# VHH binders against p53848r504to814: the designs that were tried, part 36

Target 1, 311 residues: p53848r504to814
Amino acid sequence: TYIMAIFNATPDSFSDGGEHFADIESQLNDIIKLCKDALYLHESVIIDVGGCSTRPNSIQASEEEEIRRSIPLIKAIRESTELPQDKVILSIDTYRSNVAKEAIKVGVDIINDISGGLFDSNMFAVIAENPEICYILSHTRGDISTMNRLAHYENFALGDSIQQEFVHNTDIQQLDDLKDKTVLIRNVGQEIGERYIKAIDNGVKRWQILIDPGLGFAKTWKQNLQIIRHIPILKNYSFTMNSNNSQVYVNLRNMPVLLGPSRKKFIGHITKDVDAKQRDFATGAVVASCIGFGSDMVRVHDVKNCSKSIK
Key: E = the ipSAE of ESMFold2; O = the ipSAE of ESMFold2 at other seeds; V2 = 0.75 times the mean of E and O plus 0.25 times the DockQ between their complexes.

## First folded at step 19 (VHH)

Design y05 (framework vhh_7sr4_2; at its last fold request DockQ between E and O 0.83; V2 from the best seeds 0.67)
Fold by ESMFold2, fold request of step 20:
Structure y05 (fold): chain B 311 residues (1-311), chain A 119 residues (1-119)
Amino acid sequence: as target 1 above (311 residues)
Amino acid sequence: EVKLVESGGGLVQPGGSLRLSCAASGFTFSDYVMGWYRQTPGKQRDLVADITSGGSTKYGDSVKGRFTISRDNTKNTVYLQMNSLKPEDTAVYYCARVETREGYWIFYWGQGTQVTVSS
């Protein structure tokens, strides 16, 4: 399983005032330490840099500010002689195609887009123009300000466009028996599949794409737990949908899956009555559960603590 | 608009033969993969055979050696010759135009023709 370490280049990462060069040097030193901690336990590390908060209802930095916060840092990481560049993979957490384009110019490897292209219609074109770039296609609904009012998932609410569904390694009777309990992950799979079609139609290659069911994006805390339990369904999912007198079959089976359980609101709900030391252990247990259900990559804040739980 | 019209289905004895035909219109027939699929009640449609624009063929495991797909690009028609028919070949047979992408496929279906293999 791969570890993606979160680094926020947002206001909570900023110094009050002063020269921009001092901020970058401090952030680079933090990243060097983060990488050394991760590489003590792993052969490689993925660093996910974010210059704009994507938490529901958060205030969105301008594109210009997001670039100013993130692009010089990525460049500094790539130019550092203190890092084994062949073992450090860089990701940028952005939903903006122009930010992605600038990050690619300075050596990013992964575009981590929580919107799956919903927020910027030019994103897929940028990814398609750069076939070496990995793209994380994540599920959400609505936008940052509205998404958590859109967490109602019903099988009937999909309309009549979905004709058939398949989960490899389970027979059709077992899917029917679990229908009410799996509606969420199946809806997520279908909506990811629709975005996947648009990515492929815009020239993105299948081998560029990882999928992410989007813990905490248009989901309640109980729904996050269901998604974690049902990752095996998503990893083996395919479906058909109607379009005029045509039928489209989408096969998501064997696509790599990312989960980001760390510091999501639902951790607080399941650990409310435990002390801080036990909350650290509970976070590690949730990460281990994600891996046990089949997540190919986990996105975490505390690499040192969570790395122990997955070894 | 894509239109596919199957014909040639019916009732046949085990061991018998049947030839299905599919007339295509509304597109440049020679540019597309064409196929035959079959469906029994309560189950998914299964590939029986397909044929590429270049004439390459592929068959489902259960019909290899017994069924032959062919196409006539001058008549915009795809055929399925079915020999040595068995009761398990009983199904509705659908003609399809198939477009392949990376990890997804687009099917344009005919209305289907029933094939029943019974004593």
Scores: ipSAE 0.616, ipTM 0.826, lowest interface PAE 0.8, mean pLDDT 82
Fold by ESMFold2 at other seeds, fold request of step 20:
Structure y05 (fold): chain B 311 residues (1-311), chain A 119 residues (1-119)
Amino acid sequence: as target 1 above (311 residues)
Amino acid sequence: EVKLVESGGGLVQPGGSLRLSCAASGFTFSDYVMGWYRQTPGKQRDLVADITSGGSTKYGDSVKGRFTISRDNTKNTVYLQMNSLKPEDTAVYYCARVETREGYWIFYWGQGTQVTVSS
């Protein structure tokens, strides 16, 4: 299981204390410490750098600001002599194709796109032009400002286009036995599958893609828990859909899966936010559950405390 | 518009033979994988055989050695020769144009032809 550590290049990181150089050196020192701590317990670490908040309803930095916050930092990390470069994998958290292009120029390995290509129609072309780049195709609905209002999964968004569904080689019962209980994860799988088709049609290779069901993006706190429990369904899911006068079969089996449970709203509901020690333990239990249900990668804020749960 | 028209189905006794034909129009036939699939009530469509543009063939385990798929690119036609027919071969047989992508497939179906194997 891989650990992806979140690093926020926040809106104020360049304005604190003045000059851009000072902010980058401080951020680089924080990342060196984070990597050292993670590599003490793991063979490698993924650092996910974000220059624009993707939280629901957050104010979006301009593309120019996102580049300014993120790209020099990624370059500094890649050029550092204090880091074991063969063990540090760099990811950029962006939904903008131009930001992805700039990050690729300076040595990023992964484009982590919460929109799954929805927010920028040029993203897939950028990924296809760079076959060495890994792309995280994530599920959401709508946009940053509207996604919280789109968490109704009792009916399928693709409607009558879906013809058949399959769950392969799993200890999960037939879909007929669980149909009402699994409507959420099946919706997510179908919508990911539609975006997967578009990625492949634009030249992205299957081996470039990891899928992410998008905990906290167009999902309630109870829905996040359902998704975690039903990861085995997603990892073994395939379906057919009608497309004009043809039928399309999509096979999502054995796609690598990322889950990002850390600091999502549902952790607050579970922990009641009263005791820091109990909150740390609850977070670790959720991360361990993600691994136990088959997540191939987990995205976390607190690498040291979560590392014990990964073992 | 892709159009596939199956023919050659019917009633046959066990041990008998049938030859199915599928006439294709609306596309460059020689560029595509063609296949035969079959479906019994309540079950999904299963691969019987397919044939690539280059002539390579693949068969389902239950029909291997008894059925032969072939194509005539000058007539835009794909064939299924079915020998040593058994009652379990009873099904609706569908011709398909198949497009393979990475992790997904596109099928264009004919209307189907009934094959019934019964004494």
Scores: ipSAE 0.623, ipTM 0.826, lowest interface PAE 0.7, mean pLDDT 83
ESMFold2, look of step 19: ipSAE 0.605; ipTM 0.822
ESMFold2 (binder alone), look of step 19: mean pLDDT 87; pTM 0.873
ESMFold2 at other seeds, look of step 19: ipSAE 0.602; ipTM 0.829
ESMFold2, fold request of step 20: ipSAE 0.561, 0.609; ipTM 0.786, 0.816
ESMFold2 (binder alone), fold request of step 20: mean pLDDT 87, 88, 88; pTM 0.873, 0.880, 0.876
ESMFold2 at other seeds, fold request of step 20: ipSAE 0.550, 0.585; ipTM 0.762, 0.796

Design y06 (framework vhh_7ocj_1; at its last fold request DockQ between E and O 0.86; V2 from the best seeds 0.65)
Fold by ESMFold2, look of step 19:
Structure y06 (fold): chain B 311 residues (1-311), chain A 119 residues (1-119)
Amino acid sequence: as target 1 above (311 residues)
Amino acid sequence: QVQLVESGGGLVQAGGSLRLSCAASGFTFSSYAMGWYRQAPGKQRELVAAITSGGSTYYGDFVKGRFTISRGNAKNTVYLQMNSLSVEDTAVYYCARVETREGYWIFYWGQGTQVTVSS
């Protein structure tokens, strides 16, 4: 399983009026330390750089500011002689195609798009033009300001067009106990499948794509728990839908899956009334559960602490 | 508008033969893969046979050499020759135009033709 470490690119506040390069040097040093700590425990590390908050209802940095915060840092990481470049994989957390394009120019490996192409219709074209780039297609609904209101999931997410659904190649209608318990993950799978079709139609290759059910994006904390438990369903999911005079069969089986279980609000609910020491352990247990249910990549804030849970 | 019209179904005695035909219109027939699928009551639709635009053929495991798919590009028609029929072959047989993508497929179905095999 791969560990993706979160790094939020921020200016150095202590250098008010200082040079932008001074902030980059401090951030690079933080990255070097993070990588050394991670590589002590793992064969490789993925660093996910974010220059714009994707938390629900957060204020979005401008595209220009996102570029200023993230692109020079990525370039500095790739140019560093203090890092084993063959063991450090760089991801940029962005939903903007122009930011992705700039990041690719300076050596990023992964575009982590929480919107799955929903927020920027040009994203798939950028990924298709760069077949060496890995793309994380994540599920959400609406936009940053509206997604919290869209956490209601009922039977068929794609409405009248859904004809059949399969888990492990068995029609869900034959699995009465399972179908009632898995509405959420199947809705997510259907909506991911629709966006997957659009990615492929734009020239993105299947082998470029990892899927992410989007913990905390248009989901309550209890729904996050359901998704984690039901990752095996998503990894074995396929469905058919009708489109006027044709039928489309979409097979998500064996797609690599990313989970980001360490979101602040979600962890807060799970760890309510638990002291700080046991809260750290509980967070690690959630990460270990993601891996145990079949997540291929886990996005975390504290690589060293979470690594104890999976080592 | 893609149109596929199946014919040749009917009632046949076990051990007998039928030849299904599928007349295609509304597209450049020779450029597309075609297939035959079947569906018995209460069962899932399953692949019987497929033929690529280049003429390569594929068969479902239950066929066991008894059926042959072919295409007449000049006549815009796909055929299914069914020999040594048994009661288990009773189903509605559907012609399909099949488009393969990476990880998803597009099917254009005909209306189906009933095949009933009596013992």
Scores: ipSAE 0.583, ipTM 0.805, lowest interface PAE 0.9, mean pLDDT 83
Fold by ESMFold2 at other seeds, fold request of step 23:
Structure y06 (fold): chain B 311 residues (1-311), chain A 119 residues (1-119)
Amino acid sequence: as target 1 above (311 residues)
Amino acid sequence: QVQLVESGGGLVQAGGSLRLSCAASGFTFSSYAMGWYRQAPGKQRELVAAITSGGSTYYGDFVKGRFTISRGNAKNTVYLQMNSLSVEDTAVYYCARVETREGYWIFYWGQGTQVTVSS
């Protein structure tokens, strides 16, 4: 299982308008330390740089500001002689195709897009033009300001278009026995499948794509737990849908899966009224559960403490 | 505009033979892979046989050498020769044009023809 470490390129704010940005040299030093700590415990490390918050209801930086915050830092990381470049995998957390283009120019390896192309229709074309780039196709609904009002998964968003569903390496009778309990993960799988078709039709290759069910994006904390428990279903999911006088079969089996279980609000609901040390332990236990259920990559805030829980 | 019309189904005695035909129109037949699928009541539709535009053939595990798929490009027709039939072969048989993508497939189905095998 790979560990993806979160790095927020959030500027310092010294006025109400808040435009003072952190020194690139200082940020690079923090990243060098993070990488060295991670590489003491792991064969490689993935650093996920974010220049625009994707937290629900957060204020979105402009495209130009996101570029200014993130691109020079990515360039500095790739040019550093203090890092073993063959062991450092670099990701940018962006839903904007132009930011992705600039990041690719300066040596990013992964585009981590929480919208699965939903927020920027040009994203898939950018990924398709760059076959060496890994793309994380994540599930959400709506936009940053509306997504958490759309966490109702009792009905399937694709409705009557869905004709048949399969979970590979399982008895079909067992799936029938679990259907009420699995409506959420099957909804996510179908909606990811829809975006997956769009990506392939735009020239993205299957081997470029890693899927993410989007913990905390249009999901409640209880729904996050259900998704974690049901990762084996998503990893083995396929379905058919009708389209004109044709039928489309989508197979998500063997797609790598990313989970980001360490979001602050989700952990807070689980731990309730515990101090920071107990929350760190709970986060580690949740991360270990994600790996135990088959997550291929886990996105975390505290690599050192979460790595100890895994080891 | 893709149209597939199956024929040749019907009632046959166990151990007997039957030949299914699928007439295709509305597309350049020789450029596409074609297949035969079947569906028994309460079961999922399953692959019986497929044939590529280049003539390579593939069969479902249950076929065990009993069936042969072929194509007549001059007649825009795909065939399924079914030998040594048993009651377990009773199903609706569907002709399909199949398009492969990366991790997803597009099927264009015919209306189906019933095959019933009597003991």
Scores: ipSAE 0.592, ipTM 0.809, lowest interface PAE 0.9, mean pLDDT 82
ESMFold2 (binder alone), look of step 19: mean pLDDT 91; pTM 0.914
ESMFold2 at other seeds, look of step 19: ipSAE 0.557; ipTM 0.812
ESMFold2, fold request of step 23: ipSAE 0.578, 0.559, 0.524; ipTM 0.814, 0.795, 0.766
ESMFold2 (binder alone), fold request of step 23: mean pLDDT 90, 90, 90; pTM 0.909, 0.907, 0.911
ESMFold2 at other seeds, fold request of step 23: ipSAE 0.587, 0.560; ipTM 0.792, 0.796

## First folded at step 20 (VHH; framework vhh_7sr4_2)

Design z01 (at its last look DockQ between E and O 0.65; V2 from the best seeds 0.60)
Fold by ESMFold2 at other seeds, look of step 20:
Structure z01 (fold): chain B 311 residues (1-311), chain A 119 residues (1-119)
Amino acid sequence: as target 1 above (311 residues)
Amino acid sequence: EVKLVESGGGLVQPGGSLRLSCAASGFTFSSYAMGWYRQTPGKQRDLVADITSGGSTKYGDSVKGRFTISRDNTKNTVYLQMNSLKPEDTAVYYCARVEEREGYWIFYWGQGTQVTVSS
């Protein structure tokens, strides 16, 4: 399983604020320390840099500000002689195609797009033009301000167009026996599948794509638990749908999956306790559960302590 | 509009033969892969045989050695020669134009033709 470490390049995360040159050097030093700590326990580390908050209802930085916060930092990380560059994988957390373009120019490896291309119709073209870039296709609904109101999931996410569904290579239960219990993960799979089709149609290659069911994006806290439990279904999911005068079969089987449970609000509901140390322990247990259910990558805030709970 | 019209289905005894034909119109036939699929009630449509635009063929395990797919680009027609028929070959057979993308497929179906194998 890969570890993706979150690094927020926003003024409320790791900097003293402002845009002094010392802020970049300080952020780089934090990254170097994070990488060294992670590489003590792992063969490689993925650093996910975010210059714009994607939390539900958060105030969105302008595109220009997102670029100013994130691109110089990515460039500094890639140019550092203090990091084993063959072991450090860089990701940028952005839903904006122009930010992705700039990040690619300075050596990012992964575009982590929580919108799955919903927020910027040019994103897939940018990924397609850069076949060496990995793209995380994530599930959400609506936008940052509306997604919390869109957590109702029906039997058929794509409406009357859904014809058949399949869960491959699972002996757990027949799909019919599980229909009420699996509505959420199947809807997420269908909506990811629709975005997947659009990505491929725009020239993105399947080998570029890693899928993320989007914990905390258009989901209640109870729904986040269902997603984690049902990752094996998503990893083995396929379906057919009508598209114009044709039938389309989409196969998500064996696609790599990312889960990002760390420090999400639903951890507090699970523990029903606000003690930070108890939440850190619960986060580690949730991360271990994500791995146990088959997540290929986990996105965490505290890579050192979460790595210990995994070991 | 893609149009596929199957013919040649019917009732046949075990061990017998049938030849299915699929007349295609509304597209450049020679540029596309074509296939035959079959379906019994309550089950998904299963691959019987497909043929690429370049003539390469693939068969389902249960029909390999007994069925032969072929195409005639001058007649815009794909064929399925079905030999040594068994009762388990009973199904509705569908002609399809198939477009494979990366991890998803687009099917254009004909109406289907019934094949029944019984004494």
Scores: ipSAE 0.596, ipTM 0.814, lowest interface PAE 0.9, mean pLDDT 82
Fold by ESMFold2, look of step 20:
Structure z01 (fold): chain B 311 residues (1-311), chain A 119 residues (1-119)
Amino acid sequence: as target 1 above (311 residues)
Amino acid sequence: EVKLVESGGGLVQPGGSLRLSCAASGFTFSSYAMGWYRQTPGKQRDLVADITSGGSTKYGDSVKGRFTISRDNTKNTVYLQMNSLKPEDTAVYYCARVEEREGYWIFYWGQGTQVTVSS
């Protein structure tokens, strides 16, 4: 399982938004420490840099400000002689294709797009033109301001291809009995599959794509728990889309999966914790559960404490 | 638009033979894989045979050695020669154009032709 460490280059992480050279040096020193702590416990580390908050209802930085906050930092990390560059993987948390382009120029490895291309129709073209880049295709609905009100998931009405994907030795073979309990994860899988088709049609390669069901994006806190428990269904999901004269079959089996449970509000509902730092302890237990259900990558704030929970 | 028209189905006794034809139009036939699928009531469509644009063939286990798929790119037609027919071969047979991409497939189906194997 890979660990993706969150690094916020936003005003809620820095006194002036990390815009000045002195702030970049301080941010770089924090990242060097984070990487060294992680590499003590792991063979590699992924650093996910965000210049714009993607929390539901958050205020969105302009594209220009997002670039100003994130791109110089990524460049500084790649130029550092104090990091084992072959063990440090850089991700940028952005839904904007122009930000992705700039990050690629300065050596990012991963584009982490919470919208799965929904917010910027040029994103897939950028990824397709850069076959060395890994792309995280995440599920959400609506936009940042509306997504938390779009968490009603309907009964699955597509074809019955999910029965073909039953895992022989699990309760998944009882899918007909579980259809009401799996509505959420099957809808998420269908909507991811539709975005996946668009990515492939634009030239993105399957081997570039990691999928993320989008914990906390257009989901209630109880739905987040359902998603974590039902990751095996998502990892074995396939479905058919019918039309008058054609049928499309989509196979998401064995796609790598990312989960980002860290400091999400739903952990506070479980533990009644509101402070994000106090949620880090509870997050470690949730991260271990995500790995136990088959997540290939987990996105966390506190790598050291979460790593102790999963060791 | 893609159009596939099957013919050659019918009633045949066990041990008999039929040849199905599928006339294709509305696309560059030689560029696409073609296939025959069959469906019995209450079941999904099963692969019977397919043939790539380059002529490579693949068969379902239950028909291997008895059925032969072929294509004629000058006539835009794909064929299924069915020999040694058995009652379990009774089904609606569908011609398909198949486009494989990375991790998803697009099927264009014909209307189907009934094959019934019975005394």
Scores: ipSAE 0.581, ipTM 0.802, lowest interface PAE 0.8, mean pLDDT 81
ESMFold2 (binder alone), look of step 20: mean pLDDT 88; pTM 0.882

Design z02 (at its last look DockQ between E and O 0.72; V2 from the best seeds 0.63)
Fold by ESMFold2 at other seeds, look of step 20:
Structure z02 (fold): chain B 311 residues (1-311), chain A 119 residues (1-119)
Amino acid sequence: as target 1 above (311 residues)
Amino acid sequence: EVKLVESGGGLVQPGGSLRLSCAASGFTFSSYAMGWYRQTPGKQRDLVADITSGGSTEYGDSVKGRFTISRDNTKNTVYLQMNSLKPEDTAVYYCARVETREGYWIFYWGQGTQVTVSS
């Protein structure tokens, strides 16, 4: 299982002369410490740099600001002689294709797109032009301002276009007996599959794609728990749908899966009535559960404490 | 408009033979893989045989050695020769044009022809 460490490229709350180089030097030192802590326990580490908040209902930094916050930092990390470059994998958390382009120019390895291409129709073309780049195709609904209102999933996952579903290599080989309990993960799988088709049709290669069911994006806290426990279904999912006098079969089986449970609203609901040490431990237990249910990558804020849970 | 019309189905005794035909129109037939699939009520369509544009064939395990798929690009037709028929071969047989992508497939189906193997 890979660990992906979150790094928010935050605005400076005080001026140090107004130069971006000074901000970058401080952030780089924080990254170096983060990497050394992670590499003590792991053979490699993924650093996920974000210059724009993607939290539901947040106010978005402009594209220009996102570039200014994130691209120089990525460049500095890649140019550092204090980091073992063969063990540090860089990801940028962006849904904007122009930000992705700039990040690729300065040596990023992964584009982490919470929108799965929904927010920028040019994203898939950028990924397709760069076959060495890994792309995280994440599930959400609507946009950042509307997604919280779109968490109502129907009891029957089959729309008019969906003909049949399959779950392979599990005790659930036919979904008839469990359809009521798996509505959420099946809908997520179908919507990911539709985005997957669009990515492939735009030239993205299957080997470039990791899928992310999008904990906290268009999901309630109870739904996040269902997704975590039903990751084996997603990892073994395929389905057919009707399309323009044809039938399309989509096979998501064995695609790598990312989960980002750390610092989501549902952790707050789970841990509200426990002391601080128990909350830290409960957060680590949720991360361990993500791994236990089959997540190939976990995205965390507290690398040191969560690394012990990852084993 | 892709159009596939199956024919040649019917009632046959165990051990007998049938030849199915699929007339194709609305596309450049020689450029596409074609296949035969079969379905019993309440089950999904299973591969019987397929044939690539280059002529390579593949067969389902239960029909290997008994069934032969072929194509005639001058007549835009795919054939399925079915020998040594068993009651288990009873199904509706569908002709398909198949397009393969990375991790997904597109099927264009005919209307199907019934094959019944019974004494």
Scores: ipSAE 0.586, ipTM 0.815, lowest interface PAE 0.8, mean pLDDT 81
Fold by ESMFold2, look of step 20:
Structure z02 (fold): chain B 311 residues (1-311), chain A 119 residues (1-119)
Amino acid sequence: as target 1 above (311 residues)
Amino acid sequence: EVKLVESGGGLVQPGGSLRLSCAASGFTFSSYAMGWYRQTPGKQRDLVADITSGGSTEYGDSVKGRFTISRDNTKNTVYLQMNSLKPEDTAVYYCARVETREGYWIFYWGQGTQVTVSS
């Protein structure tokens, strides 16, 4: 299982010695420490750099500000002689195709797009032009300001066009005791499948894609728990739908899966009112559960403590 | 508009033979892969055989050696020769135009023809 460590890039305009260069050196030092801690316990580490908040209802940095916050840092990480470059994988957390394009120029390995291409219609073209780049296709609904109002999941995403659904090649309608319990994960799979079709049609290759059901994006805290429990369903899911006088069969089986449970609102509900550091320890237990249900990659804030809990 | 019309289904005894035909119209037949699929009630449609535009064939494991798919591009027709039929071959057989992508497929189906293998 891969560990993806979250790094939120923020400028420190109040720095006494300087503005953006001093901020980058401080951020790079933090990343070097993070990487050394992770590499003590793991053979590799993924660093997910974000220059624009994706929390529901957060104020979005401009594209130019996102570039200014994130691209010089990625470049500095790749140019560092203090890091074993063959063991450090870089991801950028962005839904903007131009930010992704700039990050690719400076050596990023992964584009982590919480919108699954929904927020920027040119994202798939950028990924397709760069076959060495991994792309995380994540599920959400609406936009940053509306997504939390869109957490009602019904029998079929995509409406009447859905014709059949399968888990392990078994028609799910034959599994009556499961179909009402799995509405959420199946809706997520269907919506991911629609965006997956669009990615492939725009030239993205299947081997470039990791899927992410999007914990905390258009989901309640209880729904996040259902998703974690039902990762085996998603990893073995396929379905058919009618489209333009034809039937389309989409097979999501054996796609690599990313989950990001760390410090999400639902951890607080599980652990009552503990502070954020104590939530990191409890998050380690949730991360171990994600791995136990089959997640291929987990995104966390505290790599050292989560790694100890996993081992 | 893609149109596929199957024929040749019917009742046959175990060990017998049957030949299915699928007449295609509404598209450039020679440019597309074609296939035969079958379905029993409550199950998904299973691949029986397919044939590429270039004539390469693939078969489902349960029918290898017994069934043969072929195509006649001058007649816009795909065929399924079924030999050594077993009761397990009883199903509705569908002709399809098939377009393969990475991890998803596009099917254009015929109406289906019933094949029943019974003593």
Scores: ipSAE 0.604, ipTM 0.811, lowest interface PAE 0.8, mean pLDDT 83
ESMFold2 (binder alone), look of step 20: mean pLDDT 88; pTM 0.884

